# Ledger of designs, part 3: VH-VL binders against Glutathione S-transferase TCHQD (TCHQD)

Target 1, 266 residues: Glutathione S-transferase TCHQD (TCHQD), of Arabidopsis thaliana (Mouse-ear cress) (o80662)
Amino acid sequence: MQLYHHPYSIDSQRVRLALEEKGIDYTSYHVNPITGKHMDPSFFRMNPNAKLPVFRNGSHIILDTIEIIEYLERIAEVSSGIEDATFNREVVEWMRKIREWESKLFTLAHIPDNRRLYVSKFLRMVVIARMAESPDLASAYHRKLREAYDTEDKLKDPGALRRSKDHLLRLLDEVETKLEGTTYLAGNEFSMADVMLIPVLARLSLLDLEEEYISSRKNLAEYWALVRRRPSYKKVIGRYFNGWRKYATLVKTWMFVRVRSLLRKY

## First folded at step 12 (VH-VL; from v4 with heavy chain S35N)

Design w1
Fold by OpenDDE, fold request of step 13:
Structure w1 (fold): chain C 266 residues (1-266), chain A 120 residues (1-120), chain B 107 residues (1-107)
Amino acid sequence: as target 1 above (266 residues)
Amino acid sequence: EVQLVESGGGVVQPGRSLRLSCSASGFTFSSYWMNWVRQAPGKGLEWVAYISSSGSYTYYPDSVKGRFTISRDNSKNTLFLQMDSLRPEDTGVYFCARDEGSYYDAFDIWGQGTPVTVSS
Amino acid sequence: DIQMTQSPSSLSASVGDRVTITCRASQDIDNYLTWYQQTPGKAPKLLIYDASYLQSGVPSRFSGSGSGTDYTFTISSLQPEDIATYYCQQYYDYPLTFGQGTKLQIT
């Protein structure tokens, strides 16, 4: 089993958390979307949407995060006989609910404009370069280019930003309410619902929004402290986000983008 | 000054119960996860339990699970350890310890400890 | 459970000496390691966290290093007040576990 992912990708984190929680071994491949690695023709042919993560088991490729997690659950169930029939429906409902919030716009809106625009331009140039190199994928690359422009337009739309924020707030409020009655999101046991939520909270922390969005909610704050104590979190997210570590990967990536841009090597 | 002070230790017979207390001062007690750690005579340290800031989450090692209960009263800045069905192997000094941070299980503040002796 | 093994169990050194204590974990604990100092009759004191970070107020002669399963605690110049038992502790997984301790004496 192979996983193409990036440590800062929310959906990548979800899948990795699931893998760790289930004790499933896999081969890890880092694909940095900021440097445009996900636009490489070999990867792009396999995944024209250029979204992370990509899960591969032999000839079977799964691109959808929830489908990947469900697949992993089935593997774990067969191997261990562990089944959580009582909360299966609730788990799935929460997973879907959490997935409805798209983090991309929200994240980009909280990145300084100078850096955001620089990376955006860089990635557009990468796409253009790849389009020229692989005419057979030109249509798909063009779609990605259009999406990039659409994203920029949305970032200029206060209404779109507000809707994204409001959606997050409603989600967190629902989570807060739920956690009043249960230890974890879908009950008193850790589940894949939590796996879906944890990366969202981690993103908020990464953006220095923990005080505003997490600490302001009593149950959520305590929940956040609890889940960060899990080995899966420490391995998948903590090692990258804790303390000064969160800057290391970002600085490296930024320098890479700067150098390539200066050299016009896309 | 940040301080933790344990009390309630003593000598008890096997099978009996004992309740330990830890009084906190000099910091916002309700904001910190708290722990109990014990040390048998002449031996090393053993983690006994943690409790979350509000008390909603607790966890125990197998050695004390089902017998010990950690709790807290934030209004009184007090941490508790209810010890039931005590065994000779439970003998030792019991420390309360504060977590340094929300996800760092390093203990930056300790009490002086209270001795517990379980003997027939 | 993660087992922590310290070495040596005891050591004697002279004032001014460099002292090294090692701690080995039964599995990779990814730098989730703490070093404590405990003087006789007192509570443990936090010296190092996250394997190599010095706790505020702790003298600079104390340091920690390592990764994976192997970690090292060092006193660059032993002082009389450093007579104590030292413990490593992992907080990668529960239950939290400590090394058996290293008793340090001065010759």
Scores: ipSAE 0.900, ipTM 0.948, lowest interface PAE 0.5, mean pLDDT 94
Fold by OpenDDE, look of step 12:
Structure w1 (fold): chain C 266 residues (1-266), chain A 120 residues (1-120), chain B 107 residues (1-107)
Amino acid sequence: as target 1 above (266 residues)
Amino acid sequence: EVQLVESGGGVVQPGRSLRLSCSASGFTFSSYWMNWVRQAPGKGLEWVAYISSSGSYTYYPDSVKGRFTISRDNSKNTLFLQMDSLRPEDTGVYFCARDEGSYYDAFDIWGQGTPVTVSS
Amino acid sequence: DIQMTQSPSSLSASVGDRVTITCRASQDIDNYLTWYQQTPGKAPKLLIYDASYLQSGVPSRFSGSGSGTDYTFTISSLQPEDIATYYCQQYYDYPLTFGQGTKLQIT
């Protein structure tokens, strides 16, 4: 089993958390979306949408995060001999609910304009370069380019930004309410619902929004403290984003983008 | 001054119960996760339990699970450890310890400890 | 459970000496390691967290290093007040576990 992923990718974090929680071994491939590696022809041919993660088991490729997690659950069941493979309905419902919030626009809106625009321009240049190198993929690359411009337009739309924020607020309020009665999201046991939520909270923390969105909610704050103590979190997210580690990881990636831009090596 | 003060230790027979208390002062008690750690005579340290800031989450090692109960009263700035079905191996000094504020289980403040002796 | 093994169990050194204590974990704990100092009859004191970060107020002669399963605690210049038992503790996974301790004495 192979996983193409990156620590910055929320969906990658979800899948990796699932893998770690289930104790499933896999081969890890880092594909940094900030540096444009997801636009490389080899990866792009596997996933023309250029989204992370990509999960591969032999000839079987899964691109959808929830489908990947479900697939992993099945693998774990077969390995353990435990027939209780049925995702609790509540777990599935939470997974879907959490997935409905798209983090991309919200994240980009909270990145300083100078950095955001710099990376955006860089990635567009990367796409153009790849398009020239692989004419057979030109149509798909062109689609990605259009999407990039569309994203920029959305970022200029206060209504779109407000809708994204309101969606997150509603989600977190629902979570807060749920956590009044249960230890975890889908009950008193850790589940894949939590796997879906944790990267969202981690993103808020990464964006220095923890006080506003997490600490302001009593149950969620304690929940956040609880789940961060799990080895899976420490391995998948903590090692990259906890405390001083956050700065090291972000600086390295930024420097890489700057150097490539300066050298016009796309 | 930030301080933790344990009390309630004593000598008890096996099978009996004992309740320890830890009084906190000098900090916002309700904002911190708290722990109990014990030390058998002449031995090392053993983690016994944690409790979240509001008390919603607790956890125990297998050595005390089902017998010990950690709780807290934030209105009184007090941490508790209810110890039931005590065994000779539970003998030792019991410390209350505060989690450092950065959500890792490093203990930056400790009490002086209270001795517990379980003997027939 | 993650086992923590300290070496040596006891150590004698002279004032001004460099002292080194090692702690080995039974598995990779990814720098989720603390070092404590405990003087006789007193509570443990936090010295180092996250394997290498000095707790506020702790003298700079104390340091920690390591990665994976192997970690080192160092006193660059031993002082009389450093007579104590030192413990490593992992907080990578539950239950939290301590090393058996290293008793440090001054000759």
Scores: ipSAE 0.891, ipTM 0.943, lowest interface PAE 0.6, mean pLDDT 94
Fold by ESMFold2, fold request of step 13:
Structure w1 (fold): chain C 266 residues (1-266), chain A 120 residues (1-120), chain B 107 residues (1-107)
Amino acid sequence: as target 1 above (266 residues)
Amino acid sequence: EVQLVESGGGVVQPGRSLRLSCSASGFTFSSYWMNWVRQAPGKGLEWVAYISSSGSYTYYPDSVKGRFTISRDNSKNTLFLQMDSLRPEDTGVYFCARDEGSYYDAFDIWGQGTPVTVSS
Amino acid sequence: DIQMTQSPSSLSASVGDRVTITCRASQDIDNYLTWYQQTPGKAPKLLIYDASYLQSGVPSRFSGSGSGTDYTFTISSLQPEDIATYYCQQYYDYPLTFGQGTKLQIT
C-alpha cells in the first residue's frame, strides 16, 4: 500500500492516523503543496486534480478520505475477523459532520496576508513555468489557477468567513456536549470518528487558536490532551507540530520557499 | 513555593492494602495531570499511573492494572493511590509527580517519596 | 513496551571533564525523550525534554542530542554537584519507560 500525502494536509493526517491506529504497513510519499510539488508534471499526470491524499493498493486508487477509511476498515476486518467501529451508525454520522467543515478557507483567513500572498505568488509562478514546460497539461494547470482566484474571492466575502467560523463553533460545542458523557467522540472506545476530529484540533493548534477554540471548552481541552498521548498522533502530527516543533517546522518551510524563489527553482 | 508531599507508606504483608496520599501546594492543582512513579530498592524508575486534571481519565501499566486505583480530590489538592492485593514486587519508594504538560509527558515536579515494603 | 537501554551503567570522572551518557530505544521514538537527574536520597529532577530542550533553571553545561533510537546526554564540564544517577525516559508510547540509570561518580 502507498500513500501520497503531506503532514500539513488535514485529510492526509486523517488517513495516516487510520493507518497507524490499525497497524497497517504502507509506503509514504511526501508531496508538499505549499512549495508546489503536487503540481510537478509527474504527479499531476498521475493525479490530475492535484488532491492529497492519494491512496493506492495495487491497481486500486482511492482519493476520498472517508472512502479510504472505509477501505482500511474492510482490510482490518478480513485480517482480524473483528467488526470495526466504522460500520457503527454514530461513527459514520460524526465522520460526515466533521468533514462538512471547510478547513481551507478558515486556515487561509488566519494566515498573515503578507505570507499568504507571498506563497500565492510563488505558486502562481510554479504553475506558469509548468504550463510552459508541459503544453499537454496546460488546460489542467489553467484550471488550478482559476481555483486559486476563486479561493481569493471567497476570502474577500465576510459572510463566507463568518459562516465557516460559526460552523466550527457549532461543531465544537456539539463535541463538548458529547464528551461530557463519553471518553471518545463516538463512545468510550477510540474510533474513526476521533481520527476525523483530531486533525481539526491540530489545525487549530497550528494556527495558535487553542485558547480561543479548545481551552475555552473544558471537556474538549482534556480530550485534546488525552489523544495527543497516542503514538498515532505523535508519529503523524506531533513529529512536525508538537509543542516547540511547530515553530521550527514553519520556519523551515518558509525559508525553503524563499530560498527556492531566490534561486528561481520552480 | 511548589511542593508535593507523599504519605501513607509502610510495611505490609502480601495481599494487604495501602492508601498513599500526596498533598500539593504552591500551584493550581486542578490544572495539572498527575502521576505515580515507583522505584524498587537499588533499581530504576517505573511509571505506575496517571490521572487527568479533572480526574476523568486514568491509565495503568499491566503490572498494576486492576489492583491499583489512582484518584484525586481537587478541593483538597490531594492525589491518592489505593494499592490492593499487594505483592513483594510492589516494594519500593513511591513518588507523586506533576505532569510537565500535555505536549511532553514529562515530570517537572516530584515529591520526596514514601517507602512501601511488602514482605513476609 | 519500549525498552530503554543506557550506557554506561556507571561512570567515574574528574571535575572539569566532559561526560557523555547514551540512551538507546528499542524502536524509533522521534525525540520523545526526557533526561532526569536523581541525587542520592532525593527525587528525580527534570533536566531536558524533547531530547534537547533545557528545563528552566538548568545550567547550560547540560545538553541533549540524538534522533531515532540513539540519544546522548552531555555534561560539558563536570561539577561536584553533578554527582547523581541519570535516567532517560521515553514518552512516545505508554507505558512510559525509563532507562536503567547511569551512576556518575567523582574520581
Scores: ipSAE 0.749, ipTM 0.896, lowest interface PAE 1.3, mean pLDDT 88

Design w1
Fold by ESMFold2, fold request of step 13:
Structure w1 (fold): chain C 266 residues (1-266), chain A 120 residues (1-120), chain B 107 residues (1-107)
Amino acid sequence: as target 1 above (266 residues)
Amino acid sequence: EVQLVESGGGVVQPGRSLRLSCSASGFTFSSYWMNWVRQAPGKGLEWVAYISSSGSYTYYPDSVKGRFTISRDNSKNTLFLQMDSLRPEDTGVYFCARDEGSYYDAFDIWGQGTPVTVSS
Amino acid sequence: DIQMTQSPSSLSASVGDRVTITCRASQDIDNYLTWYQQTPGKAPKLLIYDASYLQSGVPSRFSGSGSGTDYTFTISSLQPEDIATYYCQQYYDYPLTFGQGTKLQIT
């Protein structure tokens, strides 16, 4: 099994957490979205939305995060001969509810404008160049270019940002209430519901928003401390973002962007 | 002054029980995860248990699971270790230890230890 | 369980010497490693966390490095007060496990 991903992507983290928790061997291929590599024509042909992750098992290619996790659940059942009792209707309902929160707009609103606009401009120039190189994909690249401009417009709309924040607050309040009676989100056993939630909490930590969104909720704060003790978290997320590592990672990432911009001259 | 003080150690026969206490002062006890760590005579360190800040989460290695119970009383700033069905290999000095913070599972504050001897 | 193997098990060195202790994990622990000093008759003291970060108040002659399965603890210039047993500890996975210890003596 093969996973095309980037360690900083929420959905990539979700799939990797699922793989690690189930003990499924896979080959990891990094695709760096900051460089625009996910917009290269060869990758774009197999993945026209340029979304990460891309999961492959032989001839099976799966792009949707929840579909990937459902596929992994079926593989684990066949391998063990046992249905996972922790993968049930409540878990699936939590997975869908958590996915509904729009993380992209929220994330971009908390990145300093000068850095965000710099990367956004670079990626738009990459899209334009790729359109010229591959006329057969021009309509798909045009759609991506329009989406980039639409995103910039939404960042100027206080209503869109407020709705994303309000949605997150409601979600975390529901989680706080649920954790009053259970160790994990969908019961006393770790499940794919937790796999979907952990990267949301990690994103809040990356944006220095723990105090406002996590620490303010007693049950959620203790849950966050508990799940960070898991090897899956430490390998998938903690490697890049645990404690001091977060700041070293951000410095390295910005240096990489600066070097590429200087050499590209676009 | 941040301090942890263990008590309740002694000499007991195999199969008996013993309850250790750890009194905390100088910090907000209810905000920290706590641990017990032991050291057999002339040997290295062995982690024994943790308990979360509220007391809701506990964990044990196989060597003591089912025999030892970690607990806490946040109103009295006290950590406990109930040791049942004691074995000679449980002999050693027992330290209580504070987790340093939310991102590292490292012990930044230790007590001086209380000796436990399990011998017939 | 993740096994931690320290070497050497004991070491003698002179004041001013550079001292190196190694710790090998049975699997990749991705720098989730702590070093402790235990002076005879006392509780352990945290020196280094996350493989290479010095705890507040610890002298700068102590340092840590490494990656994957192999980690190194160094005293750049040994002092008489550094006589102790040194332990590594992994915190990648539970149960938390320690190395066997390295007893450091002065010749």
Scores: ipSAE 0.736, ipTM 0.891, lowest interface PAE 1.4, mean pLDDT 88
Fold by OpenDDE, fold request of step 13:
Structure w1 (fold): chain C 266 residues (1-266), chain A 120 residues (1-120), chain B 107 residues (1-107)
Amino acid sequence: as target 1 above (266 residues)
Amino acid sequence: EVQLVESGGGVVQPGRSLRLSCSASGFTFSSYWMNWVRQAPGKGLEWVAYISSSGSYTYYPDSVKGRFTISRDNSKNTLFLQMDSLRPEDTGVYFCARDEGSYYDAFDIWGQGTPVTVSS
Amino acid sequence: DIQMTQSPSSLSASVGDRVTITCRASQDIDNYLTWYQQTPGKAPKLLIYDASYLQSGVPSRFSGSGSGTDYTFTISSLQPEDIATYYCQQYYDYPLTFGQGTKLQIT
């Protein structure tokens, strides 16, 4: 089994958390979307949407995060002979609810304009370069290019930004209410619903928004402290987010992008 | 000054119960996860329990699970350890310890400890 | 449970000496490691967290390094007040576990 992912990708974190919680071994491949590696023709042919993660088991390729998690659940059940009672209707409902919030616009809105615009321009140039190199993929690359421009337009739309924020606030309020009655999101046992939520909280922490969005909610704050104590979190997210480490990968990536841009090597 | 002060230690017979207290001062007690750690005579340190800031989450090692109960009263800035069915191997100095942060199980503040002796 | 093994169990050194203590975990603990100092009759004191970060107020002669399963605690220049037992502790997984301790004396 192979996983193409990036440590800072929310959906990648979800899948990796699931893998760790279930004790499933896999081969890890890092694909950095900021440096444009996900636009490489070989990878892009397999994944024309250029979204991470990509899960592969032999000839079977899964691109959807929830589908990957469901697939992993089945693997775990077959291996253990035990039906996981935690994958119930409530778990699925929470997983879907959490997935409805798209983090991309929100994240980009909280990145300084100079850095955001620089990376955006760089990635557009990468797409253009790849398009020239692989004419057979031109239509798909054009779609990605259009998507990039659409994203920029949304970032200039205060209404769109507010809607994204309001959606997050509603989600967190619902979570807060739920946690008043249960230890975890879908009950008193850790489940894949938590796997979906944890990377969202981690993203807020990464953006230095923990005080505003997490600490302001009593139950959520304790929940966040609890789930960060799990080995799966420490291995998948903590090692990148703790202390000064949260900047290490970003700085390295930024330097690469800057150098490539200066040299016009896309 | 930030400090923790344990009390309630003593000499008890096997099978008896004892309740320890830890009084916190100099910081916002209700914002911190708290722990109990014990040290047998002439031996190393052993983690005994943690409790979340509000008391909603608790956890124990197998050595004390089912016998010990950690609790807290945030209005009184006090941490408790109820010890039931005590055994000779529970003998030692018991420390209360504060988590350095919300997710770090590093203990930055310790009390001086209270001695517990379980003997026939 | 994760076992923590310290080496040596005891050592003697002279004032000004460089002192090194090692701690080995039974599995990879990814730098989730602390070092404590306990002087006789006192509570433990946090010195190092996350394997290499110095706690506020701790003298710079103390340091920590390592990765994976192997970690090292160092006193660059031993002082008389450093007589104590030192413990490593992992917080990668529960239950939290400590090394057996290293008793440090001055010759």
Scores: ipSAE 0.902, ipTM 0.948, lowest interface PAE 0.5, mean pLDDT 94
Fold by ESMFold2, look of step 12:
Order: sequence, then C-alpha cells, then structure tokens
Structure w1 (fold): chain C 266 residues (1-266), chain A 120 residues (1-120), chain B 107 residues (1-107)
Amino acid sequence: as target 1 above (266 residues)
Amino acid sequence: EVQLVESGGGVVQPGRSLRLSCSASGFTFSSYWMNWVRQAPGKGLEWVAYISSSGSYTYYPDSVKGRFTISRDNSKNTLFLQMDSLRPEDTGVYFCARDEGSYYDAFDIWGQGTPVTVSS
Amino acid sequence: DIQMTQSPSSLSASVGDRVTITCRASQDIDNYLTWYQQTPGKAPKLLIYDASYLQSGVPSRFSGSGSGTDYTFTISSLQPEDIATYYCQQYYDYPLTFGQGTKLQIT
C-alpha cells in the first residue's frame, strides 16, 4: 500500500494517524503542497485535482479521507481478526461533523499577508511553468490557477471568514461538552473520531491559536495534552511540529520556496 | 519560590500499605500534570505514575499497576500516592515531579524525596 | 517498553576535560529525550530536553545531540560542581524510562 501525503496537510495527518493507530504498514511518498510538488506532472496525472492525501492499493486509488479510513478499518478487521468499534454510528457522525469545517480559509486567514502572498505567487508560477511543460494537462492546470485566484478573492470576504470561525467555535464547544463525560470524543476508548479531531487541534497550535481556542476550554485542553502523549501523534505530527520543531520546520519550508523562486526553478 | 515537599515515607512490612503526600507551593498546582518517580538504593530512576491537572487521567507502568493509586487534591495543593500490597522491590526514595507540560513530558521541578523501606 | 542504555556506567575526569556520555534507545525515539543531573544527596535537575535544547539557567558547557537510537551528552569543560550522576529519559512512549545512570567523578 502507498500513501501520497505531507505532514502539513490536515487530511494527510488524519489518514496517517489511522494507519499508525492500527499498525498498518505502508509506503510513504511525501508531496509538499506549500512548495507546489503536488502539481508536478507525474502526481497531477494521478490526481488532477491535486488533493492530498492519495491512498493507493495496487490499481485502486482512494482520495476521500473518510473512505480511506473506512478502508483501513476493514483491513484491520480482516488482517487481525479483531473487531474495531471505531465505525459505530456515533464515531461516523463525529467524523463527518469534523470534516464539515473548512480549514483552508481559516488557515490562510491566519497567515501573515506577506508570507501568504509570496507562497501564492510562487504556486501560481509553478502552475504556469507546468502548463508550458505539459500541454496535455493544460486545461487541468488552468482550473487550478483559477481556483487559486478564487481563493484570494474569498479571503477578502469578511462574511466567509466569520462563518468559518463561528463554525469552528461551535464545533469546539460541542467537543468540550462531550469530553466532560468521556475520555475521548466518542467514548472512553480512542477512535477514528479522535483521529479526525487531533489534526484540527494541531493546526490551531501551528497557527499559535491554542490560547484562544484550546486553553480556554478546560476539557479540550486536557484532552489535547493527553493525545499528544500517544506514539501515533509523536510520529505523525510531533516529529515536525512538537514545540521548537514547529519553527524549524516553518523556516525550512520558507527557505525552500524562496530559493526556488530566486533561482526560477519550478 | 516553586517547591515540592514529599512526606509519608517510612518502614513497613511486605503486604502492607503506605500513603505518600507531596505539598506544592509557589505555582498554580491545578495547571500542571504531576508524576511520581522512585529511586532504589544505589540504583537509577524509575517512573511510577502520572496524573493530569484535573485528576481525570492517570497512568501506571505494569510494575505498580493495580497496587498504586495516584491522586490529587487541588484545593489543598497536594499530590498523593497510595501504595498497597507493598513488596521489597518497592523500596526506595519517592520523588514527586512536576511535568514541564508544554510539549516535552520532562520533569522541571522535583521534591527532595521521601524514603520508603519495605522489609521484614 | 523502551530500554535506555547509558555508557559508561562511571567516569572519572579532571577539571577542564571534555566529558561525553552516550545513551542508546532500544528503538527510534525521534529526539524525544531528556537529560537530568542528580548531584549527590539531591533530587534530579533537568538539563536538556528534546535531545539538544538547554533548559533555562543551564550553563552552555552542557550540550546534547543525536538522533534515532543514539544520543550524546557532552560537558565541554568539566567544572567541580558537575560531580553528579547523569540520566537520560525517553518520552516517546509510556512507560517513561530512564537510562541506568552515569556516575561522574573528579580525579
């Protein structure tokens, strides 16, 4: 089995957490969306929407995060013979509820404009270069370029930004209430509901928003400290973002984008 | 001044119980996860238990699970370790330790330790 | 459980010497490692976390490095107050485990 993913992607983190918690072996292929590598022609031919993660088993490709996790659940049941309760109705409803929050707009709104615009310009330049390099994919690359401009326009809409923020607040309030009665989101055992939530909290930490969104909620704050102690978290997310590692990772990524832009290597 | 002070150690026979206390001062006790760590005479350190800031989460290694219970009273700034079914191998100095808490599961404040001897 | 093995178990050195202690984990712990100093008759003191970051107030003569399973603690120029036993601790997975210690003495 093959996973095309990157440690910065929320959905990639969700799938990788699921793999680690279930002990499923896979071949890892890193595709960094901030540097535009998800739009290299070979990857784009496999996945013309440039969405991460991409899970592959033989000739079969699964793109939807929840479908991937459901597939992994079935593999774990068959391979181990152990029933996994992660797909009871409450777990599935939490997974879908958490996925409904659109993290892209929220994330971009919390990145300083100069950094965001620099990366956005770099990515648009990558798309333009790829259109010239791979004319058979030009219409798909054109759609991606249009999407990039549409996203910039949406960032100027204060109503859309407010709705994304309000949605997150409501979600976290529901989580806070649920955690009053249980150790984990869907009960007293760790489940795929937690796998869906943890990367949301990690994104808030990455954006330096813990105090506003996590620490202000007593149950959620303790839950966040608890789940970070899991080896799955430490391998999937903590490796890149734990404490001071976060800043080294961000500097490294920024330097790569700047060097490639200055050398015009796209 | 941030301080942790253990008490309640002593000499007991195998199979008996002992309750250790750790008094905290100089910091907001209820905001920190707490641990017990022990050190057998002339030997190294062994982690014994943690408890979350509210007391909702606890964890133990197999060597003490089912025999030891970590607890806390945040209104009295006190951490406890109830040790039941004591064995000679439990002999040592018991430290309470504050979890650094940020991202590093490291113990940044330690008490002076309280000795426990389990012998006939 | 992750076993932590320290080498050497004891060490004698002179003031001003460079001292090196190693810590080997039974599996990859991805820099989730802490170093402590325990002065005789006292509680342990945190020196280094995340394999290489100095705790506030720790002299710069102390340093840590390594990756994977192999980690190194170094005192660049030994001082008389550095007489202690030194422990590594992993925090990748529970139970948290310590090395057996390295006793450092001054000749």
Scores: ipSAE 0.752, ipTM 0.898, lowest interface PAE 1.2, mean pLDDT 87

